VHH binders against Dermatopontin (DPT). Designs and how they scored, part 7

Target 1, 183 residues: Dermatopontin (DPT), of Sus scrofa (Pig) (p45846)
Amino acid sequence: QYGDYGYPYQQYHDYSDDGWVNLNRQGFSYQCPHGQVVVAVRSIFNKKEGSDRQWNYACMPTPQSLGEPSECWWEEINRAGMEWYQTCSNNGLVAGFQSRYFESVLDREWQFYCCRYSKRCPYSCWMTTEYPGHYGEEMDMISYNYDYYMRGATTTFSAVERDRQWKFIMCRMTDYDCEFANV
Below, E stands for the ipSAE of ESMFold2; O stands for the ipSAE of OpenDDE; V2 stands for 0.75 times the mean of E and O plus 0.25 times the DockQ between their complexes.

## First folded at step 1 (VHH)

Design x09 (framework vhh_7xy4_2)
Fold by ESMFold2-Fast, scan of step 1:
Structure x09 (fold): chain B 183 residues (1-183), chain A 126 residues (1-126)
Amino acid sequence: as target 1 above (183 residues)
Amino acid sequence: QLQLVESGGGLVQPGGSLRLSCAASGFTFSSYSMAWVRQPHGKGLEYIATISSSGSTIYYSDSVKGRFTISRDNAKNTLYLQMNSLKPEDTAMYYCARDMHYSVYTGEPLYYFDYKGQGTQVTVSS
């Protein structure tokens, strides 16, 4: 169901006009506007002066049925040079990314910006295929599905390629009151 | 040329042990999660175990938990499956598989495998 425009994507202005949030090896911090979550991740690989990626994100308002986010926070740091798996704590959804490049390992550390919705829990979670399909390629992950939200990711780093592949963790959110995820 | 070559299968009595190996070539082995899957004669494929690219994250099917151990050696481009307490029900052709996708919440692989080798036969009988 990717590419289904069940959301009003009228405010997709940022994705087209903002350009890349970072230059090669530049640290960055990106947050969706309040009440919005990440629905697209785009990246290009830059081979000039050492391999690194430029990143671009698109955000979209969550459905009115979820209400306003009750709180948002920066999740724990995932260290450069390591593979990792992380989902937002407290049933949260990904609403931003922060990253810094480390020359010592030729890789980036990462943090999710997460937002939670009171008494709404993730369920029916699944994992995407790898992005990019091959190291060094451009990637475009777009989640326009009305019912699925990014909860986190797992990613692997190749020191030889000096690049990462990502799998994104996508979940539905309950439309009834709940306190914990049962999945 | 992408290749996965399984070895180490054979005939073993119930309660016995075998160690399977999978030699990978033609791709950056250390960049992919790997899996073991099996197919009993005349039946469908069954997922056995998955291991992340670094080896830190491992999943097992309920049928083999506590009996089988998956491991990898990225320096040698080799995947292993240590099989203990073998049962007649473990009789199958065993395949090494690349690019396994899984759900951390459901425990199910999304894309079971994108490539598997020729396999190695394991027969458990008295």
Scores: ipSAE 0.000, ipTM 0.105, lowest interface PAE 17.2, mean pLDDT 78

Design x10 (framework vhh_7xy4_2)
Fold by ESMFold2-Fast, scan of step 1:
Structure x10 (fold): chain B 183 residues (1-183), chain A 125 residues (1-125)
Amino acid sequence: as target 1 above (183 residues)
Amino acid sequence: QLQLVESGGGLVQPGGSLRLSCAASGFTFSNYAMAWVRQPHGKGLEYIATISGSGGYTYYSDSVKGRFTISRDNAKNTLYLQMNSLKPEDTAMYYCAKSQFTYEVRLGSDAFDIKGQGTQVTVSS
């Protein structure tokens, strides 16, 4: 049948030997190299040892039309055990993730690392389908699209499944000068 | 009613060129990444190339990189594959495939739906 030949993911986005940024229940902080944004989110679920996930990210340079990021920051914490919806402030794009595991709820808190590009604004935003398709499954979200960048996500936690599903918020960026919203 | 109709295949000599077309209908063409996949007789499907919904990004398998070019015309709801420097190993049924996901690109695996009957490419010496 139609197969996944593996190298599309590896060719542009190889990490260290095993690729995972964390072990089960391990906190982590991942940032793309300067001038790059997250283009892939991969995860496997391990129910056997506390219902946690291991995470893998791939980054890609933004187009020259966006220039260098003018500012980067850690966005506000999204607490463990809660459903949430968050996009990067100030027209920012996602360039990293930080997460800590909480045994009290068997879930993770999350923060985005966001970078903004001077005079560039998001538009034509849309939301992906759920990742994973079902709780407990492996997931691979890849956006090798010159037209769309990750601005954020919405996610739901299931205490019964002890897992999260994610929808990622994807937007184009203007190719003309654009001012930030007033507030 | 989603429909994909491949055309442009045929018999060519090694080193020759062919241009494949895929006419799409029944969905908003520009919202979906599209791919070309091929199946040699008696073998599994092989991913060839993908193109984003806007056409801004393309990706190729190593076996065709530098020889094949994927493109699209969203005004005409048509996907293309320009095949140059054809080799006997390129002999296969070629299928047009639509991403299962609006706007997003997932490479390889079961991310693409094959709905058409394909177009045969035969490279003989």
Scores: ipSAE 0.000, ipTM 0.171, lowest interface PAE 13.0, mean pLDDT 80

Design x11 (framework vhh_7xy4_2)
Fold by ESMFold2-Fast, scan of step 1:
Structure x11 (fold): chain B 183 residues (1-183), chain A 125 residues (1-125)
Amino acid sequence: as target 1 above (183 residues)
Amino acid sequence: QLQLVESGGGLVQPGGSLRLSCAASGFTFSDYYMAWVRQPHGKGLEYIATISSSGGSTYYSDSVKGRFTISRDNAKNTLYLQMNSLKPEDTAMYYCAAVGTWEYSSSLPYEMDVKGQGTQVTVSS
């Protein structure tokens, strides 16, 4: 049987002001340690102090079968106030996030930090349900399956709610060279 | 107790059909994406299909697309896999799994690594 409560230290990191990557309306840049990818995205919405979100992320090492990441980069900017859909280029996996707040639209621009693994290709991709379920709620997306990696997301902005809902794009990665798969 | 209990496997001839069920208990089934995965004897785990928490979106591996259908009944806390046009290559232990998309509450974060007991599917003449 599986299923236990998360350790209290995780709750401190996720829900204390000291544990968050950013303060309200603060720009931030978060990168997983080398060889790790994002496996959890947590956020709380603050109606007071700017109707913005605080964010927290958890990372986990990729299996040795993928090898070392061959290259990492910041993907193209996704503009504040816009709906967008983006996956990491070059079969990349999400290993970080960068964001800046724009008071003119009461929303954030976003960039993924992406890392690619030579000759490894995404397959069996699927999309999560929306996070949060309703605007203004806390969100907690955790990848329970070690075999699935975040490649990107789709998101919509509500000017009325001053908030975003997200769907994350999750894929497996081949454990063999994908030269015969047009890589 | 958190439980996933698979059933409906058996021996079937090539071209036949089976319907697998996964009965969920001890957690809020309707909050989770659910998946079917399989493991042929002596081989690695292979993804088959995923269904969103509402049932509104489904995703399939290329090996089963057009032959298998994933569905769920949130009122009954049950996940299904309808398997048609079965091939010997479909022979495997089949598992259901909860995929972690749920809302955080003020309680401690709750981690689930839920993989059921499995149900054996054998396709042979």
Scores: ipSAE 0.000, ipTM 0.135, lowest interface PAE 16.5, mean pLDDT 77

Design x12 (framework vhh_7xy4_2)
Fold by ESMFold2-Fast, scan of step 1:
Formats: C-alpha cells, sequence, structure tokens
Structure x12 (fold): chain B 183 residues (1-183), chain A 128 residues (1-128)
C-alpha cells in the first residue's frame, strides 16, 4: 500500500504544457492505464483560438486492497451546452475522459471512462470547490488524499464566457465486501 | 534560489486564532500546489492543508476541517493559513511546503521526502 502510493522526488509526471491531451477544439479520448484512476485534472483556456480548453490528466494505481478493476466502460454522454451532474454507475471510479467540441453551442460534450471494483462501495463522499475559481482561468485539481477517488462531477456552462466550472465528487472506497451496504 | 519563509506563529490560548503567512521566492509560485504541514514536538510530520496553483482547489486533514482555511495570493507570492478555534493538540512547528508534481500520494503522511521543498517553520503553541 505505501509502495503503491509513493511518488516523491523520483516521480516524473508524463505531461507538461507540451503534453496536452488535445489541441483547441479537438476531440479526444483518454484512458488511464489498467488498474489506475484519475488523480489530477489540469486545463488552460485558449480564448484567442475560438474559446476552448486544453486538458491534462494524471493517473495513479489504486491500492492493492481494492484489487484489479472487474469491469470498465464509457458512461453515458453529457450534452454540450448543458449543466449536468453525473457519477460513475455501479460504484465506479473515474479512469478517463472523452470529449468532443460543438461549434453550434461553443461547448463540449463529455463522457467518463469508469471502472468498478468487485464488492467495493463508495462512502464518505464530498464535493470539491469549483474549478476554475473564475471562468477563463487555468484549473489544477490534484487529489492529495490517496484515500479519496473521483467518482464524477457536476459542471456549469456559461454561454457568455464559453467556459465551464467543475466540482469533482470524491469518495473513499471500502476495503471490505460491502454487498450493497452504501448503495 | 528557492526560498520559503513562514511567519505569524506564537503563543495563543485555547479557542484563539492565528494567521500564518509564507513568503515564497525563486520559483513560479502560481505554477505549484502548496501545502501547510506541521510537526508536534517529538512526533512525525502531519499534513494539514493543500491548495492548488490557481487556488481553486483545497483539501484539509480531518483534524482541522472547519477550523483552518488555506488561501494564497499569487500576485504577492504568499500562502496563508487562517487558524480558528485552536486546541492544545494544534501545538506544533508549522511548515510551508512546495509540492513536487502531480503525483502527490504520500504527502498525506509524515515523510519530508514527499515535499519538493519546505521552509524553516514557525512555532504555534496553544496553552492556557
Amino acid sequence: as target 1 above (183 residues)
Amino acid sequence: QLQLVESGGGLVQPGGSLRLSCAASGFAFSSYAMAWVRQPHGKGLEYIATISGSGGSTYYSDSVKGRFTISRDNAKNTLYLQMNSLKPEDTAMYYCARLPDYYTSGIYGYSDAWFDSKGQGTQVTVSS
């Protein structure tokens, strides 16, 4: 468990400003490696190039106590131009993102890539503050508590700003057979 | 050269308040997540609070949730910790720390190796 979590000075993050997942208005599909979940979401706003965001993600292995994910899937689409709230179904954790830009509404549709862990249930869930703090700003959501995993998000679109603010839904996962205890 | 200088510590009675500051220099402050960590006398390092580079995200340890508030002023390269409803258990040396990268697993613990850099500290003593 400690070894699974230790990324101190020797850790090189796989992305920087040159490592963005997408170009302006480009569709993308990002999946964490098998057995890993999203622990960081970074984004910058590109106003001059038609008002869109570039995205970066960081992934980390889940603890050995969770075991390997039993199933992974793409969750249902959240439409461009809409406010929405979605968590991974079936007690899943977010392990990726897929998005396509729509010029008709100047916004993106979104899908989570979700993975579930057999007989493990979310509990002690909480919601982050909004990212970015103001429309158009850089956002940098990093989970420093390895006990919490992203299960989803709620997000608000501003047609005037052509941007989104996000709140991420974070939960612990049981390390015992829950048999629907938290559902 | 990177430098972190904490200030604002002192002696305070239980139930009191203190505001800690950390002046950062020698790096692009807004590009780094920052943390407050503490070390009680004779004990290990304890994580207290983290704030993202933009200031849009914060996380707190269970021992301080609802009592402490982390914030930053990127224009002034300064990190803050507002401490309210102080308890004797909050007595410790408080350190400002720069986080090494996006992989922050292990920072919620007691190892100095999980921080990129840490300042010299400021002592907070809560005693009647």
Scores: ipSAE 0.000, ipTM 0.117, lowest interface PAE 17.9, mean pLDDT 79

Design x13 (framework vhh_7xy4_2)
Fold by ESMFold2-Fast, scan of step 1:
Structure x13 (fold): chain B 183 residues (1-183), chain A 127 residues (1-127)
Amino acid sequence: as target 1 above (183 residues)
Amino acid sequence: QLQLVESGGGLVQPGGSLRLSCAASGFTFSSYAMAWVRQPHGKGLEYIATISRSGGSTYYSDSVKGRFTISRDNAKNTLYLQMNSLKPEDTAMYYCAAIEPSYYRGFDLTSAQFDYKGQGTQVTVSS
């Protein structure tokens, strides 16, 4: 159950024939295989074909030192048209994304799929630079530091550009029980 | 201020059992990891067992593994130590301790300072 931690494996999951999980303005739900977390986020912007983005994700198994994820869940919705900041609750790590496009605001709502690793807590957290660097550009965020895991993101929507910029929240996980580390 | 009141100690013969309780008040009990430590007469403090904030994780010293069980009831603000197969070398004053939270730090139970400690309860195992 919960995947095979004895066999390290890297997987990529695409919902489209061209490697993207979605077509323009198409809703999607992407989930890493159990025991894996998101390590890369790629996206292209299609202004001429509906002012929306196509998305793609890469997942990798978490090291056995983190143990098995104790539970996974869909985090609460972040509404289309709004700026937001969200990390996975319960010290969780991001293991997927769900999104639906809204014509009324020309933007997407978002949900994280989060998994919790009992006895571990985030520390040494930092935020990436902004992706994309400018509205309308391709973004390609890859976790270059393998000791850091994505816990969430902050993002801003521009109604003028009809696009989003993202900063991802990256944290290490402790090698001791989280319940000793905090009030 | 923070108060810890231990109870349940007493005189018991080798091979016997005792259950210690620690009533906590004056702080948010569920926010603190808790420990049991003991001090034999004329000796230093010896770590016995630690329990995480939720009770989901426990650690034991090698001297008590398999014999003692630490548990907690956060709704009752109470910490417990079930002691089985007691030996004369278990004779000591037993203290419960609240572990000062550390933020983004490693925690070393062997060198930990137990900042909050109760008055203790005496356990005597007679030969």
Scores: ipSAE 0.000, ipTM 0.133, lowest interface PAE 17.1, mean pLDDT 79

## First folded at step 2 (VHH)

Design q06n (framework vhh_h_nbbcii10_fgla; at its last look DockQ between E and O 0.11; V2 from the best seeds 0.00; counts 0 for: pae E 14.9 > 2, placed apart)
Fold by OpenDDE, look of step 2:
Structure q06n (fold): chain B 183 residues (1-183), chain A 129 residues (1-129)
Amino acid sequence: as target 1 above (183 residues)
Amino acid sequence: QVQLVESGGGLVQPGGSLRLSCAASGFTFSYSSTYALGWFRQAPGQGLEAVAAISSSGGSTYYADSVKGRFTISRDNSKNTLYLQMNSLRAEDTAVYYCAAKVGYSFYLPTSESGYDYWGQGTLVTVSS
């Protein structure tokens, strides 16, 4: 159900444009450095360019107490045009994003890159507000509490606005190994 | 040449409401810009503490635990003005309130004094019966 998936598309980084990881209508694959997880997501919408978004991400090292990631993988793909809810399996944390644009629906498919840290378990999970606040707006999600980690997201898609809103699932991680492989 | 000017402070009874304004000049509030805006306060005899902050897009906000559910930070780009709506005011909210701005790219919303580059002169808010 999970593995190492690769998109046949080249990742594009335009550092002159706030370091976007993609151009409109192009796919991308972004991974945090080893031992880091995603802590911020930024995006701008372009209606003229296929109602698509450019994305960039920020990562931060996980606390020393979590140790090194024991395993990382790509999750199942979330299809374009569909609303979806997904969290990293095996109590993993989001450490990257992979996406491809589909002209037919003017939307993107999404895939999480997840990393597991020993046998730590998530708890005290909550869901963020919608990002962007409104369709077509700039998106700027920042994790303020370093004790919380992104486990996944749920998204909605507007066929009218041809845009997608995100709610991120944030969780704490136990400071001990738990017996539950998937919480 | 960035200037921040707070206004709206004053005396208010406990449970009352007050709206602070911060008129900014020298840089422009826009969705295409990268900046952070914040409110800080300093109570008598206490240190400066972050009250609220908002990112360029408005997609990210911060509130101190002590003001969550009572205060709301917002901005009007057309007026280049930052606001702090304060409801259900308490005596412990008494302080000089400062607006602050960070101009420049950052993925992280500053919640500390050192994260901001420009400061207003402050406006006094007194909550007393």
Scores: ipSAE 0.007, ipTM 0.251, lowest interface PAE 10.0, mean pLDDT 87
Fold by ESMFold2, look of step 2:
Structure q06n (fold): chain B 183 residues (1-183), chain A 129 residues (1-129)
Amino acid sequence: as target 1 above (183 residues)
Amino acid sequence: QVQLVESGGGLVQPGGSLRLSCAASGFTFSYSSTYALGWFRQAPGQGLEAVAAISSSGGSTYYADSVKGRFTISRDNSKNTLYLQMNSLRAEDTAVYYCAAKVGYSFYLPTSESGYDYWGQGTLVTVSS
């Protein structure tokens, strides 16, 4: 649907040159502007330049009904070379990514930038399909359901392909006060 | 060697539809090897006009104002093929349609003839009663 005139879509631009936040093997730290959350994750894989990925993110303001974020933080590190599953703690929504490359394992460590929205709780969570669909392919995950917010991800690493597949965890947020956690 | 071959042209009545295809050989459609794909057209006695373009990821598209809402560009990497779905065709859409490719990384989605490296030989679309 993305880019198709006959279907609902959003086209996102950041203000960088073509939107890449990093060069191959470069560490990076990306935060959405205040009050915005990540709605798209794009990546290319370059085997010839070190078997690493360049990343591109898009952000959108949250609806006024969610209010302003009350707290934002960098979540605990997910170490390079490991398969992991993580959501933002404290009912947070993903509003950024931080990553560093490690030659010793030929892989990256990852952190989410997370923002909490007052007393709102995630619910009706689902997991996307794998991105990319096959190791080494381009990755272009865009949230087409504007009622869903990214809460985190799970990822697997292939030592043979020197690449990762990702599934993103997407949840609705309550429109009423809630104190309970949900994943 | 890189080749682009268009197909799907023909005679159609106003209001009708056609789907153009462009098959590529000698390179693969990917984010890392093909930055942009496009359709251009040339009406009799006219210069080339950009019709639509799509980035390698599909994340960005361009449509000429004259075709917005009627034409849809798409790509299928598994078949190494670019498409143009043409609906609600009009007499002024009569032209030879060319597909074009920009290989290698670029900082922009080209919307002009000079931004593309490889070109097909064209397929004729005639919209007439």
Scores: ipSAE 0.000, ipTM 0.106, lowest interface PAE 14.9, mean pLDDT 80
ESMFold2 (binder alone), look of step 2: mean pLDDT 81; pTM 0.840

Design q06r (from q06 with F27R S50W; framework vhh_7qbe_3; at its last look DockQ between E and O 0.17; V2 from the best seeds 0.00; counts 0 for: pae E 9.8 > 2, placed apart)
Fold by OpenDDE, look of step 2:
Structure q06r (fold): chain B 183 residues (1-183), chain A 123 residues (1-123)
Amino acid sequence: as target 1 above (183 residues)
Amino acid sequence: QLQLVESGGGLVQAGGSLRLSCTASGRTFSMGWFRQGPGKEREFVASISWSGGSTYYADSVKGRFTISRDNAKNTLYLQMNSLKSEDTAVYYCAAKVGYSFYLPTSESGYDYWGKGTRVTVSS
């Protein structure tokens, strides 16, 4: 669930790639640097602040074998209050997140920023466990396998807890251009 | 398997400046500098996130030292200004090869170490 930070035996300072990308109830738009994809997601829940979450993301460069991203785009919006499943179209990889908070449902809408790398195809995809493990808990998802990339996610929303659980879709990418435009 | 090679150490007068470099044989995430002075334990100097966007310094060097990195060259730097005799030490480059939201300030937080480069500050 959580990484082994070694507390209190190890001294760490939380910089989380420059901290939280949002304040509670505020929208945000986060994009990885060019040629990088999201590899980690951190979040904390605040019930008092509209049952909302602050988010932090970490990016890492894609391998040289993938080359430079050929194009990047924002995907369609996933609506607040709804459960949804989405992967980047055109075999893209998640390279950012955009979100807006809706007070009426105490939830957020979500939008992926996706980047395509030539005509590479995803394969050996799998879905992570739920993050957070329980509603209201801190979320800390880190992709430790550098051969896997985030392709998308599926989420469930609890109207009772006013929180979301996430499963991330992780895939490998071919080291060659494939014929499938959107797997 | 990762190799770290420090360079740039030497003799410098108090008040002088020195720039250390550390070249890594591969990709690294968090990197840091440690130092061990004569008769002292190895101590934390500075750390930097993989992107270079976040840095942390020991109080003893804050405002005088600057840690930076060039990922294109897999190189870590330590610009040391206003050097003091107390800065005399063997300086070690350290690297973490796994990603973390946190910057380690303890030795155990790093996976690989260089052999060190000696910095001597004379009065």
Scores: ipSAE 0.366, ipTM 0.698, lowest interface PAE 1.4, mean pLDDT 91
Fold by ESMFold2, look of step 2:
Structure q06r (fold): chain B 183 residues (1-183), chain A 123 residues (1-123)
Amino acid sequence: as target 1 above (183 residues)
Amino acid sequence: QLQLVESGGGLVQAGGSLRLSCTASGRTFSMGWFRQGPGKEREFVASISWSGGSTYYADSVKGRFTISRDNAKNTLYLQMNSLKSEDTAVYYCAAKVGYSFYLPTSESGYDYWGKGTRVTVSS
């Protein structure tokens, strides 16, 4: 039996409801509250329960200089079993994810929920390292820099591991009016 | 740089109530309240996750104090009820700018600190 120890941290998790947006193999649709964008992505992999992942997301309000989103939409589907690269169209920022599981390929299809901030353009974009670093591992991608916003992702699927590695595309947004509709 | 500004401190009679606020200048995840009484070391009071779904309280304030946050306003609150003379302290707002699976209850778990707001509970 364990005795009490002087731990510096309380063992709570920073997610909504019971933490995960989905059960293994369950489809899900997650949107940030209005005016917020995705700033963290957490996932665990369970090989015993169908080689699938449970997901958790965190959102934060955009700064006042970005204003209110002018429109939001679900981007086009990225098919299961494939490597793909996608950013939100129309200079949109990622504000959610939607996914469905396919037993035939033991993999998911994906859509971004995207929100446009009128007259603001992405620039100075970069791509994160792989998440997870190795197939099957827990992943925990966090945007620490207030200047950067998630624009999309690229991901590779391993048919052998039945898992994906992700790189997220992070960009700054102008603080002045920008005339380009899609950069 | 992230700035935290506390407000709402003051003089209050024992048994009374007071509500503290802390406004953050930018994005935070976990936030918390600490306090330092006269001649004492700073001690943990309460903490809250980004979502507001998880909270933790020091035993000395549990049932009397309530921590909450409004992420649209980047503001943390502490509702203090049934105040006692032992609650007299400078109250500090603390913020963690990185996500964590754990909700910190120690000073070392927080990255940024406010300058504090003074609460005096008179008998």
Scores: ipSAE 0.011, ipTM 0.274, lowest interface PAE 9.3, mean pLDDT 83
ESMFold2 (binder alone), look of step 2: mean pLDDT 88; pTM 0.904
ESMFold2, look of step 5: ipSAE 0.006; ipTM 0.277
ESMFold2 (binder alone), look of step 5: mean pLDDT 88; pTM 0.907
OpenDDE, look of step 5: ipSAE 0.149; ipTM 0.549

Design q06w (from q06 with S50W; framework vhh_7qbe_3; at its last look DockQ between E and O 0.26; V2 from the best seeds 0.00; counts 0 for: pae E 12.4 > 2, grease 24.4 > 24.2, SAP .815 > .668)
Fold by OpenDDE, look of step 2:
Parts: sequence; structure tokens; C-alpha cells
Structure q06w (fold): chain B 183 residues (1-183), chain A 123 residues (1-123)
Amino acid sequence: as target 1 above (183 residues)
Amino acid sequence: QLQLVESGGGLVQAGGSLRLSCTASGFTFSMGWFRQGPGKEREFVASISWSGGSTYYADSVKGRFTISRDNAKNTLYLQMNSLKSEDTAVYYCAAKVGYSFYLPTSESGYDYWGKGTRVTVSS
């Protein structure tokens, strides 16, 4: 269920003062610092540059009550051109992203970096609205409630617009170890 | 609620160097330095992103000052080289605790401020 995937490009996290982690048509690998999870996602679309997007992320430390990450891993790849739904396995939280651009479909594949915090369980999960609101628009998702953590996402892909919309899955985490390894 | 404590200020000769530090009581996103010289308004000096990967400098200090941070220590730094008399000011540490993709360059972009540390450059 976990996998290592060798992306051809290992890019720096910041290409500009805006903190973009990638250039158009280029792959990237982004990981939050240890003990941090993704709290914000920004993206801009460029039709001329292969109908691709640049991305940047923000992370924040998890509360001390969650303790240190007990395990981190890369999830299975979500393939370009396909709509997909994925949450971190083993009750993990999203702590990074990998992506590779595919010219043949003018789309990206995606892979979550997930971190588990002991045996804490997600609860009170909900799905965000679509980001961006419309294809081609700038994407700006911010988790304003720090008690909620990104567990995963679902995306739709437009073959016409050659763009994706995202919904993020946000959950609270128990302040105790629960019995269930995968909720 | 967040506390910022500057240190490292002092008297230095023109052409000299000084390193300022700012310790935050907790996690911060964007951080920055401002300064207020005698009879002048407070002005932007430098800012740094939460990751430290992005920095921005005022034109007056570009190439001479370097802003950096150690998130493990919740500490912000300002390495000041080639100091000039015009650099004489009280230097303030500023922090934005909320998320932002942009580096603030205005005072309103920051949520918390230190009490400042005085830097005096003698000619």
C-alpha cells in the first residue's frame, strides 16, 4: 500500500518569492518539515504552458498532544488523466505532495506523503468545496481551523479544459490512541 | 499572545557587521525586520517565509543584509554587513502567525512585534 516512486525531477521547494515548488511541465516533490502537515495549497494555471499548474504549499506543526510522527510514507500514485479519491492509509495525515507532468494528457499524476501519529483516529471528517472554483482559475485553499487536518483529496479532471478541481478531505484527530488502524 | 524578543543590537563602526536575533515564543509563518531611525518613520527591512526559502529585502539594505531563520529554535536572524550611519535605528522583529503565500512588506502584514533592539552605527 505504500510505495517508493522515483520521480525524474527533484526540484527545490521555492522557485520564486511566491514559493512555487515547480515550474510548469516539471515534476516536484514537496514534504513538510518533520512534525508538520499541509495546511494550505495554492496554484495557478497556465494554459500556454501545457495547461499546467504551479503549486506551493504551507505547513504547520501538529499539536503537541499528537506527539511525534510515528511513521511517514508515500501513498499510491494517482494517475494522470484519471479522476481519483484517496485518503492517507493508516489514519495518516497529508504532509506532502509529489507530482509529475504528462504531456500526452496535459495532466499530472499525484502522490501523497502521509504521516501517522501513533494510533490516533480521524473523526468528524468533511469534504471541502471545489478548488479552484472553476477550471483555469487560481486555486487557494487554506485550512482556517487548525483542529482539522488534511487526510486526502478527491479530484475531477476536465478533458476539455485540461485542468483539475480538488476537494480536500479534512478530519479531526483523537487525542487518544484508538483501536482502529484504518478508519 | 506571541512574544518576540530581539537581541544583538549595539554600537558598531561604519563598515562593520552586526547580527541581530529575534526569538519567538511559538510558531510563526512569515517573519520580518523593520527599523525606525531617528526622526524617521518605521520602514521595512527584510522578510522571510515560514520555510525560509523566500526572502525579500528593502532596496536600501539589499546585498548588505541577510535575513534567515531557524524554526527549530523559533529564532529569526538579521546579518548586517557593511553597515552605514543611515542604518542607525531601532530594529524591530515582526511576525505573522497566520498563513500567507506572500511575504508581507508592510507593517499591517504582521501580527506581533518585538520591543526592538537599538543599532547605532558610528562614522
Scores: ipSAE 0.020, ipTM 0.341, lowest interface PAE 6.5, mean pLDDT 88
Fold by ESMFold2, look of step 2:
Structure q06w (fold): chain B 183 residues (1-183), chain A 123 residues (1-123)
Amino acid sequence: as target 1 above (183 residues)
Amino acid sequence: QLQLVESGGGLVQAGGSLRLSCTASGFTFSMGWFRQGPGKEREFVASISWSGGSTYYADSVKGRFTISRDNAKNTLYLQMNSLKSEDTAVYYCAAKVGYSFYLPTSESGYDYWGKGTRVTVSS
């Protein structure tokens, strides 16, 4: 082992038992356990392995005030090679991701797994800074405030760097019954 | 701010077992246990990744101690078997919120600390 850390691997693009959901170029489908939502998104970039990324996600149970999710679904696909913006429909919260890699464009298409908490609505929404801060860097987005939930993302694709920067859309949820279908 | 609360310490005979718990008030990524014996510096005991798939142990506890976590309960555990007098210490729970590809084995690798729970092993 190197330094004061206990991890067995040293290279940027390698996968581990620590919850990486994909190898480079590999498609994947990840869902949080029932009643949980995504609270962290982590990724490493490897230019030599198809200008692609390995991904790691963390989930946490929603608070009792949200109750149980009433339905969950995969949102509409967001095409590779394009900049896009998407939130979960029907006031859904992001509870997973799936993605396929395309060698021809050195990029991925994306879908969110979304879960609705039917008596609760998002409000006080904001967009994070860019993740990663610079193309090619490690990505490490964590929601430190459990009062905010991921609703979706916007992302830009760089033809020069063959990589993406992401901004995540984070919202509070009401603690009272709400009649709005999607905000 | 993240809170870490240890429990499960106490007095135990040599050769006995104890299980320590540490409850976190929020999300933690890597977690670990450290200990400080009488008149000694605080030392690393064990660490564990978020998934539980990666663990690391100090040589002095390998084969006797087991670190584990239950993410649904936000709780870290240390199962201590075959306890020795040398294991007498205050045991501290530590957490790193940010992701790292390496599990930290030093104090500087952790952002948040509990107040500790005392374990005394009698001969």
Scores: ipSAE 0.000, ipTM 0.245, lowest interface PAE 12.4, mean pLDDT 83
ESMFold2 (binder alone), look of step 2: mean pLDDT 90; pTM 0.920

